# Designs tried in a protein design chat: VH-VL binders against q9p5m9. Part 4

Target 1, 257 residues: q9p5m9
Amino acid sequence: MAKVTGLPEFEDLHTKRKWMLNHMAAAFRMFGRNGYNEGTAGHVTVRDPIDENTFWINPLEVPFSLMKPSDLVHINSDGEIIGGSKMKYNTSGFAIHYEMHKVRPEVICVCHVHSIYGKAFSALGKPLDMLNTDCCVFYNNHGIYFDMDDVISMPEEGRRTAKGLADYKAVLVQNHGIMTVGTTVDEAAYLLSLMERSCQIQLLIDSATKVGERKHVHPTRAKAIRENADNPVGLYTAQQPNFLYEVACSNGELEII

## First folded at step 22 (VH-VL)

Design TP2
Fold by ESMFold2, fold request of step 30:
Structure TP2 (fold): chain C 257 residues (1-257), chain A 120 residues (1-120), chain B 112 residues (1-112)
Amino acid sequence: as target 1 above (257 residues)
Amino acid sequence: EVQLVQSGAEVKKPGASVKVSCKASGYTFTSYWIHWVRQAPGQGLEWIGWIYPGNSNTKYNEKFKGRATLTADTSTSTAYLELSSLRSEDTAVYYCARGLQLWLGEFDYWGQGTLVTVSS
Amino acid sequence: DIVMTQSPDSLAVSLGERATINCKSSQSVLYSSNNQNYLAWYQQKPGQPPKLLIYWASTRESGVPDRFSGSGSGTDFTLTISSLQAEDVAVYYCQQYYSLPTFGQGTKVEIK
């Protein structure tokens, strides 16, 4: 119903923030609808468009499915709440996400969930295979953070996770789940749901090995698909049907800006 | 009901250290900042620093940085202030306080105070 | 550091009369993103810890009588006790929490 093409441009940064917060809330509602919630686990951080040294994060106690822009919490780099809903949030999760934002200043959004298939696949300690054309966006574009079985501070855990992410769009966090990054909320959220589906599909295929032989996408084709599909505007656009659906279901709690 | 119960009064000599405890009850200890504030005799209130027990992050008033150490033990729901290299000017009542809604925020619950006297 | 300056240092008020305490900050404590003034008021009676009266400059803490009210914005703030009672004899402090917390020097309120 609404136009889905093109990344919107804003001259007024307060309007951009409002747009960002609505898209952030919608991403959470999509995550909840898809069953990526687990207790108080899972968080999204978004760099503030007005003060780029500050961030927005979800509160601990608001269900993903009920997230509103007004529930989101504004925090500084030290983890101190400076605005927004003022609700409590996962400070350990922020410490980890902040390290990603710090080493990759172009990253606007970091998404992390403890979704079922991402957790299951992450326990295998290996990358996704290119078993369909959709997952090829992750060809040479996702990493693995290996749990090192030592006790470290949350900032150091974040730095190690960021190292596994490298210059990629996603990282499988061993025994934890999926983390994705993007230059928009929508890009990161779409990649997160795509990685979860890719983990599910591969697990299903590997469970069916007695039925038939797996067929991989040829590496040269996988590379070509990635180069075309890893497009921030395209990935933003791919998320818009999900965003519009969540707005339509929100009873006016979400707004198209 | 929220309570902050502090350790008893201390008498110390110059150059010594003191460790004041603040035991929290009636709320989720790891979800709120604990602040430390002191009040010298006949003087107003002076903020020392905060700790967030959920991740042990701290922040200090520059006047106390290097001498004050804030810690928390989540297994006992107890916050600690340790102040080293004591001087006579450190004689004060030391309070712990919980922030109502924010870091560096308004302090809705206060401990009863711990008098630390530094005398030769 | 944001310096908080109260006036007067001491105030004598007859029972039932209005008491007014002013607080000035050396820089604005209004955070424009949420339109909130990061300012609190405390009451401290002898031998007791401070008690929170007002936060966000004008929001009364639960259980605080209606005679206490806060007003002001930016750099200039006021605590008003509309009808002084004997139990209101105390020292009152303003405190900013826009940044590193700092307190005013205190205002002693006495019965005249």
Scores: ipSAE 0.000, ipTM 0.408, lowest interface PAE 18.0, mean pLDDT 86
Fold by ESMFold2, last read:
Structure TP2 (fold): chain C 257 residues (1-257), chain A 120 residues (1-120), chain B 112 residues (1-112)
Amino acid sequence: as target 1 above (257 residues)
Amino acid sequence: EVQLVQSGAEVKKPGASVKVSCKASGYTFTSYWIHWVRQAPGQGLEWIGWIYPGNSNTKYNEKFKGRATLTADTSTSTAYLELSSLRSEDTAVYYCARGLQLWLGEFDYWGQGTLVTVSS
Amino acid sequence: DIVMTQSPDSLAVSLGERATINCKSSQSVLYSSNNQNYLAWYQQKPGQPPKLLIYWASTRESGVPDRFSGSGSGTDFTLTISSLQAEDVAVYYCQQYYSLPTFGQGTKVEIK
């Protein structure tokens, strides 16, 4: 799966769903291993490959690090459980994610976590700077959303968050964390871990610059890097080492399809 | 000392374009937002948009979308406002201002202003 | 989006007396998570750019005299100049930064 032509094709959509659910569970296990969990916060929604008007989401009470494909919950657009696990899920989280899926039909996966560096950086109310080549995937490709939790309804909050996302791959949700989107689970999950690392790196650089100014990647080069790096197949491929690691650690609870 | 120094006054005909510059000094240009605000004669303040020079992200007041273009040159620490398809009601003093917050920000330092006059 | 309305449009106050300017927003600018009002006040003297006086509704910017104070919460805010000085003749603007910035129409303060 970690090869240049790594994005699989499936003739049978039920096999594609099984593949998707294993990758979704693995993404959660990676998030748990990396410490992105925060109580019951954090959600991933994935558009179903068989019925694209329906979605899969994590249950509230299963730890990220223990997520199995069989734990995942199948939800219709009204938020009703229609399959998969019948466990309780965060209906407010789904409402927000659904607005993003609705305005961008090509988005298969939305990831949101309350990770430490994403939360810390999001409290500053400013975007990431292009301080290394890896974060340049986010050059003119991430937005910011101000969260006003007591003045608007959940559908309106979802629409405002989607506005902050625009046509980008990521949004910093002020005072909350990070949110990423992708055409695969792996794309969105990789971008989420990359944004978390980028927030960490920038915070470290900013804490260390008392005698000198930061050096940034010039915008022309940052644009060129982003154009090459914002590639769904490439981002899927970049995630495969993480996926394979989580499968290996899963005691057979995750499968390579 | 933080300074924002803008380009000189401009006189333009309707339908033309204008490009106003704002040169920053005394701080790290790429770490702060630059906002653009205008003030028509005898009127109040109107926000045009912002640019974050660190990543070139921009946001525009919908009133100006399609006519205003905000850019920044990090090698010269200079932000630019270009306003196209000028109309007589675009006659105003145009300010650049520094902010720490995106659309949340208070503006702690302002340029001296650039008068743009649009007349037939 | 959020409309800011100041009153009065013009105010004449005797030297040394109190000047009071009101600002009302069409939507609350209080963010409950941090209990902060996203409201600023600016002073603009003729031929000069605006100068920040107060942010967070009540916090004075560095170098602003103690006679300037801000108060209020939610949708209703007040700038008070406790003892008007000659150099305080200006137009005063409120501005919200709860969402995309909008300014009040301004209040011209003059010596009576």
Scores: ipSAE 0.005, ipTM 0.472, lowest interface PAE 12.8, mean pLDDT 86
Fold by OpenDDE, last read:
Order: C-alpha cells, then structure tokens, then sequence
Structure TP2 (fold): chain C 257 residues (1-257), chain A 120 residues (1-120), chain B 112 residues (1-112)
C-alpha cells in the first residue's frame, strides 16, 4: 500500500482547478496506456472546485492517450457546455454520472470505462473475490448493478447505478463494465485501474482452477487491509507514480502543480 | 513576471479590418484564458471575448459574433484579435487580459492597450 | 447578461477622507454552493489599463494597499477607500464574472 504523504493544499481554487484538470487528463492517458479505449465509450466526470454545480468531462473525439487538460469540457448540471473545450461529449454518460454525483456529494470524480476485463467479469453478475491483498480495498467496498432488462431513462440508469454503488468506491455494472468514485481524480482513477486488474486476475485464477484450488484472503485480514488502504490520501498517493509517468511522457502537455 | 505586450496603434478606414496582437510571457500561455476588452474614448469597458490558447476554443460577446476573430499562436505565445467590417463606433483602446480560469473571469494582468481609430 | 450599475458616476473626496463607491448587479452574483461573490473591482488611471484591486468581492489582490476594501453580497457591493490618497485619483469599475464578464459604467474619483 502507498505511504500516506498528504494531499496538496491550494491557496486558491484557480490553482486547484488546474491541478484537477491536469490529473484528469493524466488519468485518461493512463487509461489509454492500459488499453481501456473502446471507441468513444468511457468517460470521467469531475466536480468543479469553484462552481460545484458544474462538472468537467472528456470529449468524445479525443483518444484517451492524447487527452490534454484543454480538451476537457466544462458543463453545468443541465449538461450545457459553459466552457473548456467545445468538443462533443457523452451526454448519456453525464446523465448517469450526474445522478451519482447528486447522491454522493462528497464524490468529486466518477470514472467509467469499457475495459476488456471489467466488461468480461461484469457479465458474470457477481462480486469480486478477495484473491489477493491488492484487491482487498474492495472488500465489502464495491457493489453490483444488475441490468433489469427494461427500458429506462439515463437518469434512472444513473440512479440505479448509484444504488448499486451505495457508499462503496466502485460498482460493477452488469454486462457493461467498471465505475469507480473518489474524492480526487487520482483516487478514482487508481481504483478503476486496480479493479480492472483485479477482474483480470480473478478471471485468470478461475481459469486455472483445474490445476489448483484458489485461496481467499481471510475476511479478517481483508477487512483490515481495506480499512488501511481505503483512505483518500493513500489512494491519491498510490496514483502518483502513474501521474508522474504520464507527465514525463506528455512532452510538456501535462503540468505538475 | 507575467506580461502582456500588445501591438501598436492602428488607423483604419470604415469597412477595413484590423488585427491586434498580444504577446504573453512569464507564465504558461496554454493554461490561461486570454480575454479581450475594449474601451471607447471616455467610455467604460466592454468585453469582446476569450480564447483558450490550449485548444484555441473561443467565446464571443454576441455583439461581436461574426466580426471578431480570436486566435492564438502557442509557438510565440501570442494572441490575436481581428475585427472586420470596422465602423467608427469601433474606435477604442483594445486590451488583452489574462483570465485566471474560465468562469472566474477576473483579470489579473492586462496589456497596455492598443488604440484603434476608425475614420474616413 | 448581468447588468452592473455603479453609483455615483463621479465622486469628489478630500484627501484623507473616506471614499465609497457602490455597485449593483441586475441579478445575484453569489454562488450558493461555495458562498462566493463573483465580483471584482478595478482601478484605472489615465492612459493605463485597468488594475485589479479586489476579487471575490472582498479579497484584495496582492500588492493592493489595505485602505482599499470590498464588501457586499448578492447584488449590492461597495468599494471603500478608507483614506483617500492623491495616487487614488482614478476611475473605478466593478465587474461580475458569475456569467460572461460585464462591467459597471465606472466611477470617477477625484480630490475635493
């Protein structure tokens, strides 16, 4: 687990916004690097630190790996573009995320991608098993949203997804993929990548059951690990190597603030 | 030190176009909005529009939409305002100003201004 | 667009005395979510661009003397110069940035 180093403090919200947008762009680049791209699917929403009734979201036409802070779209609660990039964004995605933001006001960032293993595992309609210590951050800390096989509005989809999310940090959307939340972009992004990897690992283990019995982390230990790992500072810290990597590879397009 | 340095005064005929430059230095050009504000002689301040040099996105005052064109050259950290179909009423000092971030449109640094005179 | 209206248009104050400028917005520039007023004050001297004095209605920009203060909330705001100095002769503008920027018409401050 990452050492707790603290969250950065800002003298003003202008700097904070810039900080958030750079980390948001970096998160997308990490997603791209990890191969989470699926056409125009997948999106991240971030509550603006200044106008907290507004949000930032990624544009449809920019590959995750090429995301810049300047590509991000600033939208209000009605989904109208109020600033940032003028590029189109996933309106349905925002509608869903907005409902999540409403019921979880402490959530600053919601991440959703259509990654391979998240999609695959979500089709099983079951929670993750605690098969390693890294995934124990999700011990009784992730939910499942089950497709109801009915036609519903996007806001309703969001409400149901939020219900599945409950007070957890992640939700497996059946036949759809992974959603994570955080109080920082880095927290949410780290959790998303971790859950994707956790899904991958479990699928591998499940595929290997012919050669051995899988072993679970003991519930007591899993709980202890979760209690230690599931904190905003630690999870932020855990994402910093990824952030710095993206900064280093960005050719100056990302900034350390 | 943050600085915005604008091009020199312009004299134009009605119907012509003018292009004013604003060279920025001392900060990351692509991370802040550049706003343009004009001031007719003896009058108040009028917002024209903003450009985000990072992606060249723009927003215009509806009054100037279609006549004003904002551009930015990131290689030279220079923003441009082009105003076409000039009228006598366009006679004013034109300022570029740094907006810290969109939606918080206070302007902490200003160019020295460019006088544009439109006369027959 | 939010209309900003200042009062008075012109103000003559003796040196060392208090100068008070009012600014009214046609709608509230207070954002309920963060309880901040998106209001700035500028000073403009002849031949110079405006200079930012106050933002968030009451926060002084760096380097601004403490004799300058901003107050108010919602739709009514005030810029106060507690003790007018000779160098304070200028036109002062209020500006909202709650929406697309708009300015007051300005208040000319002179020495009486």
Amino acid sequence: as target 1 above (257 residues)
Amino acid sequence: EVQLVQSGAEVKKPGASVKVSCKASGYTFTSYWIHWVRQAPGQGLEWIGWIYPGNSNTKYNEKFKGRATLTADTSTSTAYLELSSLRSEDTAVYYCARGLQLWLGEFDYWGQGTLVTVSS
Amino acid sequence: DIVMTQSPDSLAVSLGERATINCKSSQSVLYSSNNQNYLAWYQQKPGQPPKLLIYWASTRESGVPDRFSGSGSGTDFTLTISSLQAEDVAVYYCQQYYSLPTFGQGTKVEIK
Scores: ipSAE 0.000, ipTM 0.475, lowest interface PAE 11.4, mean pLDDT 92

## First folded at step 25 (VH-VL)

Design C6
Fold by ESMFold2, fold request of step 29:
Structure C6 (fold): chain C 257 residues (1-257), chain A 130 residues (1-130), chain B 107 residues (1-107)
Amino acid sequence: as target 1 above (257 residues)
Amino acid sequence: EVTLKESGPALVKPTQTLTLTCTFSGFSLSTSGVGVGWIRQPPGKALEWLANIYSNDEKYYNPSLKNRLTISKDTSKNQVVLTMTNMDPVDTATYYCARSGFEYTYEWGETWGSYAFDYWGQGTMVTVSS
Amino acid sequence: DIQMTQSPSSLSASVGDRVTITCLASQSISSYLAWYQQKPGKAPKLLIYAASSLQSGVPSRFSGSGSGTDYTLTISSLQPEDFATYYCQQSYSTPLTFGGGTKVEIK
C-alpha cells in the first residue's frame, strides 16, 4: 500500500474533490467502526473545493460503515441537491452546519456525531480538564453549546452553536454530542475521535475511586502542547493510519488519490 | 495488449437491420466498471456516440436513435453486438467500438463520471445504398 | 443533454508553434472531459482524460486544463505528426457528446 502522509497538493481541483470525497467516506467508515453511529443521527459537511459556496453531506440512509464517495450528496447553501447522490439527507443538520461554515469561511469540514462518551460528557455542562497530553490540543480550544430549549428555527440553533464554537476546533453540544471543525476532512475527523477518547478518559478518571489526587497537565505546558498539536498538517497526518485502514478494509470501494 | 475489432457487412440496403460485432482481447467485461461502446462517424463529419454496455449489463443508448438500437454482450466470447434497425443512406458511416469505464451511479438510470474511450477498434465502413 | 462547443473549427500552424484549442460545455461537467486526436482514415486516439490527465504513451507536449464549463488542450511545440483533427468529449453523463472538432493543418 502507498503511504498517504502530509497535505497533498493538486493542480486539478477535480482531483482534489475526488481525494476529498474518498477521505470523507473513509472518515465515516472510521466513525462506524468506532461505534459513533446513532441511527440516522450524525453528519459531516465539507466545503466543495471547486465551488466554495456549495457543500457535500452524507445521506441519511447509508450506514457510516458502508459509506462510499458516490453516496455523498452535493448541496448548495439553500439546501438544494445539485449533484452527487440524490439521496435524502438531514436538512436540519445542514442548516446548523452551514451557519458555522458561513461564520468561518476557512472551515472546510464540520463533523458532528452522537457518540457514547461525547454524549455522556456533554450532559455535564463543563469543559474537558487537561488530564493527559493528548487532550491538550483542546486547551482553550473547545467550547460548550448550552441547550436552552428556546431555539425555534434551525438557522438560529446553528448560529448559537457557532457562538459556542467561537474560534475553537471543537464544541461540546449539550445533550447531543460533539462537533469538530478542520481545514481538511482528516483534521476534523481526527479531532472528533480524539475528543471522544478524551471524554471517555475523563469520565473513567472522575468515576474511579483511587488513593491520591488527579494530576493535571500544568496550564503552561498544556498551552505549549496545544500550539504544537493544533497544526493542520500534523492533524491530517495523525488521521492517515485510520484512512489507510479503512481503504484496506473497503474491498476497493475507497481509493487512495 | 488491449485490442478491439469491428466486423459486419460493408454494404446494407435501406430498411435492413445492421448487425455489428466487436471482438476484443486483453480485458474482460467481467471486470467491474468496464464497458464497451459504439461510436460512428459519417464521412467528413464529427463523431457521434451510439450506445454503451457495461460489465453489470447496464445499457445506454443515444436518445435520438434509441428505438433503432440494441446492444448486447457475450462475455464468454469477448464480444459485444450492436444492431441498428431500419437503415437509411444517412446512416452511412465508419462504425467504431471502443472500451470505456465509469464510476457506477445507480439513480434513475443516469451515469455520472463516465470515463473516456481509451482503446478503439480500427473501425468498419458501412455503406447504406440500393 | 450537454452540448460541447469547440473552437476554433480549424487552424493553420507551423512546426514548433504553440497551439491551443478550447471546448465549452453547456453546463458544468466537473472535469469529466476527454481529448482525442484523429488522423485521416484512422480511429481516434485518447490524449487526455479527466480534463488534465495524460494518457499513457502520449507525448508531454500535450496538456489539458480547465474546470467547470471551460476546457483547453495545449500543444506546446507542434510536431509534424500532430497535424490532425482534435475532439473533446464530455464523460459526465449520458448521452455522451463530442465537440465538433478542430482541424489543425500545416501552414
Scores: ipSAE 0.000, ipTM 0.375, lowest interface PAE 21.9, mean pLDDT 85
Fold by OpenDDE, fold request of step 29:
Structure C6 (fold): chain C 257 residues (1-257), chain A 130 residues (1-130), chain B 107 residues (1-107)
Amino acid sequence: as target 1 above (257 residues)
Amino acid sequence: EVTLKESGPALVKPTQTLTLTCTFSGFSLSTSGVGVGWIRQPPGKALEWLANIYSNDEKYYNPSLKNRLTISKDTSKNQVVLTMTNMDPVDTATYYCARSGFEYTYEWGETWGSYAFDYWGQGTMVTVSS
Amino acid sequence: DIQMTQSPSSLSASVGDRVTITCLASQSISSYLAWYQQKPGKAPKLLIYAASSLQSGVPSRFSGSGSGTDYTLTISSLQPEDFATYYCQQSYSTPLTFGGGTKVEIK
């Protein structure tokens, strides 16, 4: 397989949109393959490349593993469906993500799932330890949202989540799960799966060892790894095997643009 | 049945502190998401939000009056108290307490809070005059 | 702060008329908009929450619509008991703010 040397360039924004939607659908299929589907929970929002005040979101009733580009819903900033599929979407998901998109305008994609290990680890109310080199992309690069004790409004949930996310690439929402962001769908999706695995590894190590028995990546090294790994091109590239896998398994429903 | 009732002085002198108490029944401030707010209305004018307090003791104030307002709760007594310092004739109004933070549920089962006011007290008229 | 501009400030209508009141928010409030009815000497009564959800016990002739910054309260057929002042209120963010009110009077 050829080495990816950068992000694809598009002269036509419509083609770019198509590209983004295919990668978005593929991300969901990966999520489904990884077992992240939990009822109607879990959302991905993507800022439209043509009208940047509009977004794409997954429909409410389509399983992640069956997601097609044509299933995705185009909505404006008011939450009105303006294109794509006419299926219902989770309005809460958009309301929350929209608050994040507002405070992080560079973010193109927000991913959120209710995956097993993200939910489990989030119940501990602590950040990840740097216990392996792969998770070091999150070294001082993930936040925690602690305050889920009370029922609040969707916008407030969004604002609080955004506050936890800060300028990081991920946020652990206590008793809820994982949320990641990226400048591409692939970046956000890769980080989400990585965070999930990192949570799993953390829980395994915590279960197998006492505190003093755990070996951590040295902070200096962790920082260096993050600085190298946390870049748009690298993270996009890291997602491509997953994307290509989904394309190959899609029976023509996904395509390489 | 949810009920709220305001109590306090009907007359306050300028520069004095107003203390109002909201006594409620039919709900508890120990319930997650539930809150009580104060809203005032000068005669013939529109409604103005003053402050809210919630079951988790979160407090929100109108910034225009924040330095003058203090809201507190006594969950065991089902009471919320609002104090407003340095009263002025311009503060003459009917003061209402109302329940906030009621929940609504989507068809897919998610429940969220509303910061609208679904139950109101009758209101108490407060006149600030020398 | 989010300003709520309510219009009109007053209107005259007859029983049976369709009445429409609008509120414009200074920024998007994501449908966190409530409508209240207030009669003279009485406390406000919640009619609509979340822009379009009818409060329990409120007649179906009342409806709310809108999104983003623009919202509307509609009374499909005005009844004698509907002559009152109506207020919108955003609950998107603090400080909570109300519209200036619309007095619905008998023509």
Scores: ipSAE 0.682, ipTM 0.861, lowest interface PAE 0.9, mean pLDDT 95
Fold by OpenDDE, look of step 25:
Structure C6 (fold): chain C 257 residues (1-257), chain A 130 residues (1-130), chain B 107 residues (1-107)
Amino acid sequence: as target 1 above (257 residues)
Amino acid sequence: EVTLKESGPALVKPTQTLTLTCTFSGFSLSTSGVGVGWIRQPPGKALEWLANIYSNDEKYYNPSLKNRLTISKDTSKNQVVLTMTNMDPVDTATYYCARSGFEYTYEWGETWGSYAFDYWGQGTMVTVSS
Amino acid sequence: DIQMTQSPSSLSASVGDRVTITCLASQSISSYLAWYQQKPGKAPKLLIYAASSLQSGVPSRFSGSGSGTDYTLTISSLQPEDFATYYCQQSYSTPLTFGGGTKVEIK
């Protein structure tokens, strides 16, 4: 069981895999609960703990809100299905994510959704402003990918997106949506939801300028908050309420490992 | 042409187990994303979803009836079977099987799917009575 | 569970009338909404999927709209064969749930 003070440790990698898959499914359910599902758009990739050259990805045929660990597809680096669900997955999505996994080997999970406010904000082609303390985890810690107008291959898109992501935890893909990364599924998933909410909040504030002048978090404070908040343990812990909620609502389909 | 047909007993006694079979043609449960579901409708009442099974053997049940329901498939026979235990007069209804899960892909690679029931069997009336 | 509140439960209309049926979900279902037509003694027939996509073979007088929690089925000009009961259904989350139905009767 996950601890508030640390990441869970597993001696058995199969158990760890099971843990990861349950958290992955829970992440999708949270995404669904938050309304991030757009048809079959959006996907999460997770590096397998046993065979680190392989990945897990969500199938196209399952709504986020219905996602179970058994729905997840196990694929190799060539995109071939090697286990898990036999359902189809978004090969283009994987191609993009794989490029990110390649350039950032520490990244275990990449999350991408076509959520409303992420899409809306990304259309502005600008970074987030630090308008609240919660979003400060992204202070100088998120990028933007602008090159969506070119007809390019999916791997090239992945490389460009990865370039935009740089060493950050998130990237706004212009006219597309949000992408986040993490060393755990929970970290990436939490950051994705936080980024979405941050986009929403900023859009609200920007729309309320007639009511008052918006105030920024001071850069020194923002930096301090980022330095404190941007850690694997804290971010994992931040996702646990969401995880537990999904478990409780899963009718036994999700497990606490 | 896609067709589905329900078969099973028209009359079941209370506490007995109902077994219904859906035989279909025009599609295969070996096709990714395809599923078959069961829906029932008491006379003069609304539709109630019971269970779905998909090509990857994933199964979903109505939680209110989960403990009473079992769904299975035989892909080679194009059949889906639903069992419901401990039948009660309140379970008297027309039972339908229907196909679910169709998708289309855009040129840019995005795939969109629908989980609506696009083809239905004619339904089979099941009466639970002593 | 996601509750689907369909309204009205029944309505009377004449041939040629514009008919509107509403379905309200207890939470956002992200356009995972289908509309069915059912005639007495017959199985439901899919009319609209994904909130606004017309099923093949369905007349263009049928249309679906909406997002989030609020969805609408519209029959632009009611035809004699359209007198039936209509159901909405969400497929966003299990259990899959249907609305209570709307019976469209001859005025």
Scores: ipSAE 0.000, ipTM 0.479, lowest interface PAE 12.7, mean pLDDT 92

